# Ledger of designs, part 17: VHH binders against Alpha-tocopherol transfer protein-like (Ttpal)

Target 1, 343 residues: Alpha-tocopherol transfer protein-like (Ttpal), of Mus musculus (Mouse) (q9d3d0)
Amino acid sequence: MSEESDSLRTSPSVASLSENELPLPPPDPPGYVCSLTEDLVTKAREELQEKPEWRLRDVQALRDMVRKEYPYLSTSLDDAFLLRFLRARKFDYDRALQLLVNYHGCRRSWPEVFSNLRPSALKDVLNSGFLTVLPHTDPRGCHVLCIRPDRWIPSNYPITENIRAVYLTLEKLIQSEETQVNGIVILADYKGVSLSKASHFGPFIAKKVIGILQDGFPIRIKAVHIVNEPRIFKGIFAIIKPFLKEKIANRFFLHGSDLNSLHTNLPRNILPKEYGGTAGELDTASWNAVLLASEEDFVKEFCQPMPACDNLLGQPLLPEGLISDAQCDDSMRAMKSQLYSCY
Below, E stands for the ipSAE of ESMFold2; O stands for the ipSAE of OpenDDE; V2 stands for 0.75 times the mean of E and O plus 0.25 times the DockQ between their complexes.

## First folded at step 8 (VHH; framework vhh_7nfr_2)

Design n3 (from m2 with M108F V110Y; at its last look DockQ between E and O 0.57; V2 from the best seeds 0.00; counts 0 for: pae E 3.4 > 2)
Fold by ESMFold2, look of step 8:
Structure n3 (fold): chain B 343 residues (1-343), chain A 121 residues (1-121)
Amino acid sequence: as target 1 above (343 residues)
Amino acid sequence: QVQLQESGGGLVQPGGSLRLSCAASGFTFSSYAMSWVRQAPGEGREWVSAISGSGGSTYYADSVKGRFTIARDNVKNTLYLLMDSLKSDDTAVYYCAKGYDEESYYGFDYWGQGTQVTVSS
């Protein structure tokens, strides 16, 4: 996948989307009201090519492209939902469309992670303290997602439960327009991670997780700070690095035990004492409560059953046979195309 | 070869002002985010301010917000820090730091030698 470009212009790519080429517009989605501050509007314009005067036109252009190119894709077409994908791809329509398609394909093709993705399904992971979001944003407005692999005991649950908890958290975080514009920062504390534990995150899992984060999830990751990494971490990172785009690879910062290096970007007043900060003890309970309070929203958004693909006119559907997208929201063609994006 | 050279430091009274400069060479200046980072005696390094490659986005640590202004001149390949209302807590060596791309102000690949700022009554 090509790197995002700050210089991409969206207006020329939409010129081919005349009303006469499109089916009857869907019912109007709920109205969108922008919640960004003036400073965030300016940041979105500079970093994401988001022009407030064209924002809803750009959303409509993406909506029309979805209807034209992927008429049977099961997706929300609400303004707020589509805007996440435009922001994640700097309002490049083609790249935003591909991200939207990949987002849905990845979720349907990895049921071990994305099926029944709700806070109540993950109470054991949340209670372990494997992850949290720090209570303070950094000076650039990014939430800090804190990952603690030493809290995971592999015999208690498989690594896919940790991955589920990460994506649950990301889904909650991207609901905020501020986060859509600012992105997030990851702080990963690798203290105590053994070769045995690290072997559970092999190349297959790494390829899927990284592929989804880079190409199938509408969030901007501004930095990944690694602390307390053991000597074996170079081997772990070597497994991960082939799957990273160069821009993302340059955002991994390995600090070891040198917290002064960490503090060049994450000030002590937002960090808990465990990382040399002054913001008190690390708190995992508050974020867990935020997620659990959102249970109903997650069920409505992510736990709805898919329509079944029935036999066409009494004949079995075959893997090589093309079926009409009108009879199944996720066609075999769309699923096959998404496999390369997820796998 | 990337080179960053800070200048403009000195001794100033509390409430005074200084302008720091960082002359950059050896890379396409406008393609990279730039930052100021400071280190007080006996302390670790503290991020102060950052600016995107184009200059369109600027960021400040809470300790300097409203008092400091970061700017860049992409024609002269120079980064600036305009420091007003200086306090004794601002006493430090100030480093110019180069990011990895136009928006990368969360890590740095090159640093200058630093320029001393001393705020003394």
Scores: ipSAE 0.426, ipTM 0.791, lowest interface PAE 3.4, mean pLDDT 82
Fold by OpenDDE, look of step 8:
Structure n3 (fold): chain B 343 residues (1-343), chain A 121 residues (1-121)
Amino acid sequence: as target 1 above (343 residues)
Amino acid sequence: QVQLQESGGGLVQPGGSLRLSCAASGFTFSSYAMSWVRQAPGEGREWVSAISGSGGSTYYADSVKGRFTIARDNVKNTLYLLMDSLKSDDTAVYYCAKGYDEESYYGFDYWGQGTQVTVSS
């Protein structure tokens, strides 16, 4: 009678898979904290119709509109982000919404400019000295964006890289609430700009850039000062002027070689020596450093794969007036022929 | 026709005060930003101060900040510049200048004839 010792195989205790605590959703982004000074709050109230007591309500209103009318718009809904658009449109909800839509529409419509938009991708442009932001604001609190088209070498990179650098700079500037309230001034120096270089600024590119600046970017342009413009610039400007809203058109100032004319608007103490100022030499390195230091922010905003769902905005969000490609070809052919007949 | 007429200039001692006025006509005064610009002898024009169309926003050059006050009376179509603690360096012809819109503090489409301010002991 062989006692078969039934070896009770103790079944291994199934280690309870610890419920992987789903990482707590990242803490709600810290609520909006206004960084404006009392003076800027007052300015924003007067110029932008921004009421501090209603600010978050107004942002929520815009947020609700976005969710309702554009539920598939891949956009930030953060308070600080939406506030840029409200400020740019003086807290007109409809205009702010339209600007936001256009903002994203412009980015989608011009992939050559907006794809991989980050400081490290623009080192050649930044190093060229094509653009900088002056170290001092003007008496109205505006940053001065200085542009030098002569620093661009067409053989090194296409004109779109310059546009990318400008856009990147504007994106950086608009991160400041102060800039959102005060706006910016543009100083463009056309010294040494050849006709060949100028020809790269065709009507098509000009129209796109103007479209973005007017209706596709949440920034207040207070003035555009042009210095050292060649004679041909008047002709170019005449071509561009019809695409400008009256408000912006009236903010273009051509100074030629007369720096006193510039100094009537911008004080010498904020201008570099190159423009008859006393603020030292024109520095491009400092602003380049600021941009490069912001690399991670730009990667997060511009280099994230757009969710595939963006294909449903099949309607060209470009204002209807931009689509008539067909008729501009004949007038430009006629102007080219007239320009050649005078030589 | 747009007209701007400055007044109130004169001779004043250092530390003295003056009040400049600019009478505006021929346009909707409240719809345009206004500025004071000055020109010292042998120098270029220098922006001094600006005020929005509504009068809610004011701006000053660093050289005059804390000493000058810009104001406007939209009912009287008049721009003012209160100048306190005047210095010899404030000696200039002061011009009233009209902006292109309510918030146009840059560039001017119309100028007054100017009023002379002389600060001398």
Scores: ipSAE 0.657, ipTM 0.856, lowest interface PAE 0.8, mean pLDDT 87
ESMFold2 (binder alone), look of step 8: mean pLDDT 84; pTM 0.851

Design n4 (from m2 with S35H; at its last look DockQ between E and O 0.80; V2 from the best seeds 0.00; counts 0 for: pae E 2.6 > 2)
Fold by ESMFold2, look of step 8:
Formats: C-alpha cells, structure tokens, sequence
Structure n4 (fold): chain B 343 residues (1-343), chain A 121 residues (1-121)
C-alpha cells in the first residue's frame, strides 16, 4: 500500500550516454531563491531565528514531518509555501507544523468564508471600500491593512463577505517574503459603527476570525490600531477579548478621536488625509486592482476541488458514520479544538 | 518603580551632533522594546525611533533615517539616541518610552520626563 507520489519522478536516462552523444542538458530549474534584502535577512535571523545557511534544511525538516505525521493532508509542499509557516513560528518545527495543519483545517471547516475565495467573487466588498491596504509601509516595513466598517451596509451583503475580503488580502500580502518577516499592522476605523451593525460580529464569528488569525494563518500581526471607536466599542472589544492571547491583546491600541495618539504609532507621512496624514487621500482603487490582477493565481491555488475524505484517507468508501467518517470527523474536530483552545 | 530619565539635551548649531541617554530602572530592561519620541513646540508627539529588547532590530522615522542612531546597553540599562546632522526641524523635547514586550514596536506604557534639544542659528 504505497502512499507516496515519488514513483512519478523521471529517470535521468540521458546521463547514461557518452559525452559525444549527449544533447545539451535542459537547464535545471532554480530552487528556492530568497528575495529578502540583506537587512531583512539580518532581521529574520535576529527576530525569527532564520539562518540562511540552514533555511532549506529547516524547510525539508518540516516537509518530512508533514509526510510522516499527516500523510493524507492535501497541502502544497513547495519550499516557499512551507517557509511562511516556519517564519510565523520562529522556525519552531512543531509549532510550524501545527500552524500548517490548522491553516488547512480552518479553511475546510468554514466554507462560507473560504470556498471560491478569489477577487472577482468579492467585488461588492471591494467596491464598498470596506478594506484596503495603504500604499506606504510604516517605518518597520509593515503594510497597513485599513478596515472601515462604516462602508459596509449589512443589507447589501453579509458580514462573511467582509471576512472573506480580509483573508483574501492576507493571502496576497503573505506572498511577499518582506511581509513574512516584517508582519502587518491593522488600522480599523470604527467611525459611525452602531450597535445594530456591531451585533453582526457576535461571539461565534469573533471566535472563528480571531482563532484563525492567531493559530491558523501564517502571518505576524504587530499591532491593531482602533480609531474613532464609539462608546459601544468597549462592548465590541469585550466580545473579542476572550479569544485573544495575552500577547496579542497587548497589541490593541485604542486611540479614539485622538489623532495625535495614532500618529505616535503610525507616522503622518504614511497616513491618508482622512487620518490626519500627509500621504494624500485614501485610495481603495489601487489595492482592488492589485487583487483583481491576481485572479488567476487565486483560482489556481484556492479554488480547486478538494478530494473526498475517503480518497484522502486511502480507505474504501464506508457507510456514513463508520471508519472514514469518524477519521474525517476526528481530524476536523481536532482542528476545531485547536482553534477553541485560544481561550 | 518603573522609571525613565532622559539626559544629554541642549543647544546645538545646525549640522551639529548630540547624544541623548535614557537611564532605565525598575524593570527588566532587555525584555522590552524601547522608543524615542519627540514633541516640537505647539505640535503633537512624533515617534522617532525604536529598538528591540535585544538591540538587534532598529527602526527610524523617515524624518531622521540616516542621521539618527538608536542604541541600547542592556548591562547599564541605558537607551541612547545618537543624533547627527541636526537641523532646525529637530528642535523638540525628546522622550524615551518603554514598549509592552521585546518585539512590540508600537504602544508605550511608561514615559520619561523628556530632555530639550534646540537646534538654532
């Protein structure tokens, strides 16, 4: 019962020929090529324990662990993909493996958000201006993800579309090695948010979103800046706070209407005029264009049919509720329990 | 008793240099990112620079990048700001501030009293 796809590798039969009979060899594709600047390599070494001389060994170690411990998990094993998880967990193999497993489990357990996740499926939320990425990174090299709940009209589309847009944006951002090392910052503008609108983000939704961000997505969130929060925000924050790890809870900064407090954290020269900055007016069209230009990549990576659980487990079809169903259910329950353990 | 005390400010000519110091006490200095923040007359506070708890990562506002150097001595529990090529726009009260953990370069929970830097002539 072979479980490995290594039988598909091609034979190097060309190497058996004499030198006079050899055709020119095809160029070997390059392996992983690091795109980090030398400053970012130094930062990754110091903050993430990423050693360039051992990077591919560490990636191979994670790959071997996936093949050994989760042989039926449908996942990319590409160097660049696995490296995201190592970086997000400071090259701790066990924690990176758990993050990779949770990443896939979260996506499979929440199809309302993660099925058909591509830019063209989200034009309503993109057109609303609910979410954008500011054009300038901050001085720590972090992209600033700007969220504006006031732009969301609940009767136009459900809150799950906003959540889908967030994860679509995070998937695009994490493709950048610079972002994998530096992380991101969130700027959430709560101007005009009513209790009625806030009630759509209840404990169930909050638990899923926060749990995935903390334990199921390979991204480093360095700060969450809240501005223009109404009095009801303390109630909103109380709903999400039980799901936050203490370290991450300490990265929430509530500025209210005090733009000077915001500017101590995010300099005016990277902020739009709407937040007292000097970087021009808030522009949502440029980020929307970046996402839409990536449509085919998202379709290829995230919109392919998943194999059935019985094919994934390599077992014959069974009546519902027996070995295959229990094994799939156990895997999904384990992944869900990991998300819930964030409390 | 967490305490931060800045020193080293003064009057300097444009193009000159200064070194600011911040003596820290009452906490495990190396466990926290540290910041320099300045406030010009009549203006809000402007973040200037940050350094990780270990000192291995440093960050600068665009307005000072290439001219200022942040450093720390975790044996002496002292934060430094080495300011070169000073210009009139650098005139401000400079505060050191303590972060919330060794790699959180945002948010400051304890501030010093500040030291005045004046660049004029």
Amino acid sequence: as target 1 above (343 residues)
Amino acid sequence: QVQLQESGGGLVQPGGSLRLSCAASGFTFSSYAMHWVRQAPGEGREWVSAISGSGGSTYYADSVKGRFTIARDNVKNTLYLLMDSLKSDDTAVYYCAKGYDEESYYGMDVWGQGTQVTVSS
Scores: ipSAE 0.509, ipTM 0.821, lowest interface PAE 2.6, mean pLDDT 83
Fold by OpenDDE, look of step 8:
Structure n4 (fold): chain B 343 residues (1-343), chain A 121 residues (1-121)
Amino acid sequence: as target 1 above (343 residues)
Amino acid sequence: QVQLQESGGGLVQPGGSLRLSCAASGFTFSSYAMHWVRQAPGEGREWVSAISGSGGSTYYADSVKGRFTIARDNVKNTLYLLMDSLKSDDTAVYYCAKGYDEESYYGMDVWGQGTQVTVSS
């Protein structure tokens, strides 16, 4: 009678896999908080048709339009972000939506400019003094973007790096609600710009840049002041003028070497000594520091792998007026021939 | 034809007040920003003030802020500059100027003939 000792194999207690608490969805982004002063709220109401009581409703309307019409558009849907586009288009929903679409379209269409867009990648341009933002706003509250094309050395980096730096600066400026309401002024100094340098600004690049500024970026350009423009600048301007909307074309002011003309539009107390102002020396370091300090923000916004949106945006969202590459060759040949005959 | 005509200039003592007027004609006055610009003897032109087409937004140079008030009457097609607490440094020819559009606070396409303001004891 062999006592078969039934060794009760104690089944190992299945450790209850603790339900991995799904990480709480990131807290709802803090609701939009308006940072505008009462005066700027009033200005926004008058100039932009922004009604504080309807602001979030209008943002929601734009959000709904994006979801409905462009469900695959990889875009922020944050209140503050969408509000940039509404403000830039005076709360016209359709125009704001189009601008948003163009904003992303431009970024996709020009990878040389928009890829890896961060301050640390542009140190050479920033250190060159090619651009800065003046420390003082004008009396209308506009930041003044100062551009010095002569500081660019073509052998050091391509012209696209300058465009990248401008875009980076504009992205930084537009983060401010004040800038969204007031807009900006551009001061371009063409002192010492050679024909060789100017030749890098071909019609194609000019058209792209103008296209972005007019229809692909949520910013209000209130004026473009040109100083120390060479005689050839008139020719360059004549080339770019057809690409300018009348509104922005009328906001170009050519001052030549006449700083008094500039001072009629921009007070001396906001201008550096280089432009006959009293605001000290032209400082590029401060703005460079601001940009570099924002590195993480730019990495988060611009360096994240764009989800491979499949090729469904196969229709070139290029505005219809971008004539196909084929006909631009003949006009460039004709201009080259006229430039050689004057010698 | 677009025309601007300044008036109201004159001699005033320091601390005094003056009211300039600019009569506008030949365009839709309310659709354009308007400006005051001054030029002191031997100096360049200095922007002084601007007002939006609607009159809802006003801007001033730091040199005149708190002392000058720009206003407009769109029914009368008239721009005004109220100048209080005048200083000797305010002595200049004052010009009225038309902006390019309602939002063009930086560009001026038409100018008046100017009116002389002299602040002297």
Scores: ipSAE 0.431, ipTM 0.781, lowest interface PAE 1.3, mean pLDDT 85
ESMFold2 (binder alone), look of step 8: mean pLDDT 85; pTM 0.858

Design n5 (from m2 with S104T; at its last look DockQ between E and O 0.56; V2 from the best seeds 0.00; counts 0 for: pae E 2.7 > 2)
Fold by ESMFold2, look of step 8:
Structure n5 (fold): chain B 343 residues (1-343), chain A 121 residues (1-121)
Amino acid sequence: as target 1 above (343 residues)
Amino acid sequence: QVQLQESGGGLVQPGGSLRLSCAASGFTFSSYAMSWVRQAPGEGREWVSAISGSGGSTYYADSVKGRFTIARDNVKNTLYLLMDSLKSDDTAVYYCAKGYDEETYYGMDVWGQGTQVTVSS
C-alpha cells in the first residue's frame, strides 16, 4: 500500500556501492523479443499457460532437459525455436520435449518427404496450384491453408511431393508467433477427387502423415473444413480416421456444396470467389512467391548434412509408431550420402 | 439433453442498444466455446462473435467489431451479446451455438431456436 520512495533507492550499502563502482559489462547480443500484441499475450496466457514473466525461464528449462536427456540430439536450442514446442504443448515440459524429439525423429525416418525440403525442389507442386495460404487470417487470427487435391495429376509427380509442400508451408507458418498462439485452419476442396486418386493416400501414408501432424510437428490445427466432398468421402475418411485422435477427428467439418455452412465458419470477406467469398479470385502465385523468397532460410535450416550414426548413442530419436522404417543401417546409409556432399 | 434458449430480442431504433441472453443446460457450460450467429431475411447465416470457455478470449466479425460485446456467466450458464449502435442491417434472427471444445471456435454442435432483432425507424 505504501508508495515507493527515493530514500529507499539512495540508501547506501556496501553491496550497492560495490556494484556502482564496477565498469559496465559489455552488452549481451540481442535476445528473444516477443512480437505478440497485448491481445495475443492474453490469449497465450489463457489458452497455452504462457506467462511473459516466466517465458524465458520455461525455455531455459526445456533447453536444460534437452541437454540432459538427449545430449547427442542435433537440434537448434534457440529461444524462438524451443518456444514453438512449449506453445504447441501448453508449456508442459515433458510433452514439449517429446514433441521436439519426435519432430527430429520424423524428419529422419521419412527422407522421401523431408530430405532437401526447400521451395525450389517443389516446383511441380507449386505450379500445379495444389495448395496455397489465403492472404487474410480469419477473425480468430488463424491462417487458412487451402488444399485442392483436384489440381494434382498423379502421373506428373508422386503424392509425397504434395506432402512435402504441405510440410514446407507449415514450417513457414510456424515461424510466426501469431500462428504459434492461434493455430491454423485447413480448407480442403475435394471437388473432383475420385476413389482412384484417393487410393494413393492409403493406410501406410496416412499413418505417417497424421502421426507426424499430431505427435511430431509443433502446430495447432483448429479446424479442417471439407467442401465439395464426393459421395465416397466417408469411405476415404474411414481410412484416415483410425489414425486420428478423437479431439482432432471432431474438428473435421463437412460442408458439401453448402457454402452457407462454410461461411458460418469462415466469413466471405476472407474467402476467394471460388468459395462464395468477396476476397477476389483464388491466387496461388502469391504464396508460392512467399515460399521462394524464403529459399535460403530453408536451405540453411533443413538442407544441411547431419552427423553420422546419430542413433547409435542414447535413446531412439523416433516415436514408437514411426520406427518401422528407421533402422540404424538405413539412417547410416543416408547420412553417408549427405557427408559425401561436403566435398 | 443439450439445450440453448435465446431471449432479449425485439424492435429497436437505429443507434439503440439490446442485450441478448442464451440460457444453456445439459452440458458443462464452461468447457465449451460459445458463438453468436445471425441470419438476415433472404441471406445465409453469418458468424457474429465467439468466446472461449473461460471467457478470456473474445472474437468478433468485422461487421460488428467495436459495437457488440460478447460475455458469459459460467455460474449462471448464460451467454450474452450486448449490441450497441445498432444499424438496420443488424436486423436478423440471432442464434447462440455451442462449440465442440473450450478453445476451438469453429463448427456449431448445438444451436438455439433464435431470437428476432429488428432495427427500424
Scores: ipSAE 0.494, ipTM 0.816, lowest interface PAE 2.7, mean pLDDT 83
Fold by OpenDDE, look of step 8:
Structure n5 (fold): chain B 343 residues (1-343), chain A 121 residues (1-121)
Amino acid sequence: as target 1 above (343 residues)
Amino acid sequence: QVQLQESGGGLVQPGGSLRLSCAASGFTFSSYAMSWVRQAPGEGREWVSAISGSGGSTYYADSVKGRFTIARDNVKNTLYLLMDSLKSDDTAVYYCAKGYDEETYYGMDVWGQGTQVTVSS
């Protein structure tokens, strides 16, 4: 009677896989709080079709559209962020969505401009005095972006750095709800700009920049004032004009050396002495300081590794008119030949 | 043809009031922001005030803020400038000007002939 010792194989205790607590979804972003004054709320209602009572509903509608139509679009879905696009497109959902898509499309399509976009990376441009924002708004509450192409030295950094600085500035400005409602004015001073410098603004770069400003960035450009433009600028503008939507093209004002013409559009009390104003000397340091102080915000928004969007954005997010590289070569050859025949 | 015609200028004593009018024709008046611009003798043109196409938004230079009121009657195609508490420094030719669009008074493409305002004791 052989007692078969039943060796009770102790079944290994299945270690309860600790349910990896899925990281709590980030706390719901703090609910949107409107910072607009009553006057600006009224203005937004009249000009942008923004209804405070429907604002969050409209934002939600856009959010739902993004989730439905572009589920792989790596974008903020924050109320304040989406509201920029709604305001820029007067609360037209489809146009706002398209603008949002283009916004991200532009950033992806131009890595030389949009990679590592932060104030500290642009110190040379900022220190050059190429751009600043004037300390005073115009009577409509628009910030005036002042651009001085003559301050750019091509041997120091490529033209793309200037574009980066402009974009950085616009990103900073658009953080303000007031700017979203009021828009901006651009003042470009072409004093001392050589033909050589101007030649760096080729049609290709111009087209990209114009494309971004028109259809790839949530900002309202109310006017573009050009001062001290050389005679050749008319020719340059004629080249650029076909790329401009009529609305923006008509907002270009060429003043030449006539500061009185400028002063009919911009009050002297908001302009620096350099432009016949009474607002003191042109200051670039203050705006540079504002940008540099925002370094962390820009690092958070622009320096994070973009998730490898899989190749599914194979559809040119840029309007078809921006991508056709091929036909621009022949027209440029023809224009080069005409410019040489007049000498 | 697009036309602007100013009226209502004149001689007034300091502290007095004037009402300027600008009759507009040849365009859809309500679709454009309108401005008043003035030019003092020997000085450049100075923007004074603007009003949106709808009339919902008004803007003023700091020099006239609280004293001048811009208004419009889109039915009558008329722009107004109510000037109160006039000062000697307000002496100028006042021009009516058409803006670019409903919201933007920049890019004034059409100007009136102007009306003289003289503030003198």
Scores: ipSAE 0.665, ipTM 0.878, lowest interface PAE 0.7, mean pLDDT 86
ESMFold2 (binder alone), look of step 8: mean pLDDT 81; pTM 0.826

## First folded at step 9 (VHH; framework vhh_7nfr_2)

Design p1 (from n1 with S57T; at its last look DockQ between E and O 0.48; V2 from the best seeds 0.00; counts 0 for: pae E 2.9 > 2)
Fold by ESMFold2, look of step 9:
Structure p1 (fold): chain B 343 residues (1-343), chain A 121 residues (1-121)
Amino acid sequence: as target 1 above (343 residues)
Amino acid sequence: QVQLQESGGGLVQPGGSLRLSCAASGFTFSSYAMSWVRQAPGEGREWVSAISWSGGTTYYADSVKGRFTIARDNVKNTLYLLMDSLKSDDTAVYYCAKGYDEESYYGMDVWGQGTQVTVSS
């Protein structure tokens, strides 16, 4: 066995700043109020290098980097929003900035998935029972995202609708500071999955989805539990494995039909009866209701129109000429160059 | 060679207390999360408790929360489980388990051979 296989090494540096130029911790909160319990603050310090006394200084440093290095990037600069990216990259400023840039670039480059992303647009997926979030967190505070591919009938809707539902759910989950610190756990039930159904998740789709989850979305995935996997699962996994980082690949746990191994990791009292638990029948309706109740928030946050600059780029008419249009062109040029690093 | 050796099990009356130890060798103990898992006679394994690499974060199954305390000594490379207010349904073989990295509380890399805890009148 390897002597040191899981060590993380991070240089304490800021790409645009020397270490001696970092400001002292601010004395007062600047409007952001941390909702983490003392235990979660300790966990964030230990696992994410989040220092409460320097948290808002670190957020301001990221904000300043965005303004300086990507002045035309259309993004929220709110403390709570930027903090998600710092937490997802263990407060490494350069990696957090790259994640933020990729987050926006991936969404602009894949409109089939990210256009009109709101719960009411996905009722077919929600009604199918393809995914849900279990009603209880595990004892370590992780929400359990349950995915059931046998509930998907390809003739009813394409695989991209399942992908949309996953990202919709992830956007809801990362609003919680608890989830930003704890991460999530995935429970994937492969009962009834055939080669023909699995083939819809081919190399091009796999590259995009895995690339976004690893490099373009501020979420921490602590484990992926696979149950009821068919003999063909090695073939299914071979399609996605080349795109996985080693640490992520090592968090896939195959339990088969014998659920004792699953129960070692996820206690029975938070699992539904279908997985040998005591938390009642699997319930997809409650999570669907949570998502649908958030419809207005999703519309406000993710479905607002924004300038596409197509009028000035295509030059159908020149009514006034605006400096913001030129800045939009510069933002698209910078974002396009960064998109190639995303994929 | 990674090795985990549990000790401190035994026979205890209901309401009693017991302290389990797990001696670790063959790896950098202070770099890994650690867990306790138990297996009652004729049943599957059940996760009991976990602790981060430094000891700063601890987790407990609902069935033991408030009664059990997990701790570690990174100088002595030893993991502990302090068990108070023991009940008959705590009777099990208790295993020490090593995580895959400093914060991996899911999936166990290496297991000990276990120590028997029996709670009976």
Scores: ipSAE 0.470, ipTM 0.802, lowest interface PAE 2.9, mean pLDDT 82
Fold by OpenDDE, look of step 9:
Structure p1 (fold): chain B 343 residues (1-343), chain A 121 residues (1-121)
Amino acid sequence: as target 1 above (343 residues)
Amino acid sequence: QVQLQESGGGLVQPGGSLRLSCAASGFTFSSYAMSWVRQAPGEGREWVSAISWSGGTTYYADSVKGRFTIARDNVKNTLYLLMDSLKSDDTAVYYCAKGYDEESYYGMDVWGQGTQVTVSS
């Protein structure tokens, strides 16, 4: 009587697959918190038609328009980001949308300027002293962007690097809601700028830069002060002027060597000694440090591989008026010939 | 013709007060930012204050902040500068100036003849 020992095969306990807690969706980005002072809120209401009570509604409206009309536009839809465009276009939705589209269009159309746009890539330009932001705002709350083209050495880096540095600076400045409301002032010093150097600022580059500043970047330029401009600058300006909207053209102030003319608009206490001010020596290091300290932000925003938007945007989003490359060559050839005939 | 006419200047003792007026004509006053600019003897022009088209926003130079008040009456087409706690350094010709547009606090396209302010003991 062989006792068949029934070896109870203990069925392996089915390890309960721990429900993979789907990682909680990242917390909703903290809701938009306005950092504007009461005075700036008042100013924004007056100048930009910004109503605090409607701000988020207006942002949502723009967001919905982007999703509807440009669903493949790889853009931030964050409140703070969209507000830049609304503010820049005084809360006109259509104009804000067009500006946003142009903003991205400009970046795509000029890879030499917009590729790898970060402070560390621009060290040579920053160290040259080509640009800085003055440490003090003017009485109207505007940051003063100081540009010194004479500090650029063409053999060291191409002119596009200067444009990159300006763009990077503007991107940094518009991060502030205060700057979005107040705008900026540009101070350009052409002291020591040779004709050869000035020739690098050809009409083509000028047109692109002006196009970006007018219709491709969400910033309010309140004034452009030019000092120490050579006589030839009038000719250059005459070439550029047709590309300027009247509003912007009227915001150009040529001071020549007359710093008193400058001081009528910008007080001496915010200007460096180089421009007859009392705010000390012109400092470029402080702003360079600010930009370099923001490296991670720029890498995140500008250096991420744009998703390969497939070729579906076959239609040049550039307004038809900028694409007619063909006819501008003849007029520029004619203007080159006229400029040479006056010498 | 666009015109600006300043008035209200005069001789005042240190610590005194003056009220400048600028009468505007020949343009839609309520559509433009306005500014006061002064010029001391032998010095360049110095921006003093600006006001928005509506009067809702005002700006001041640091030298006059807390002492001067810019105001406007759009019904009367008049710009004002209330000057309190006047100092000798405030002695200047004060000019009223028109901006290019509603937001133009920089650059002025039209100037008044100016009014003399003298602060002396």
Scores: ipSAE 0.777, ipTM 0.896, lowest interface PAE 0.6, mean pLDDT 87
ESMFold2 (binder alone), look of step 9: mean pLDDT 81; pTM 0.827

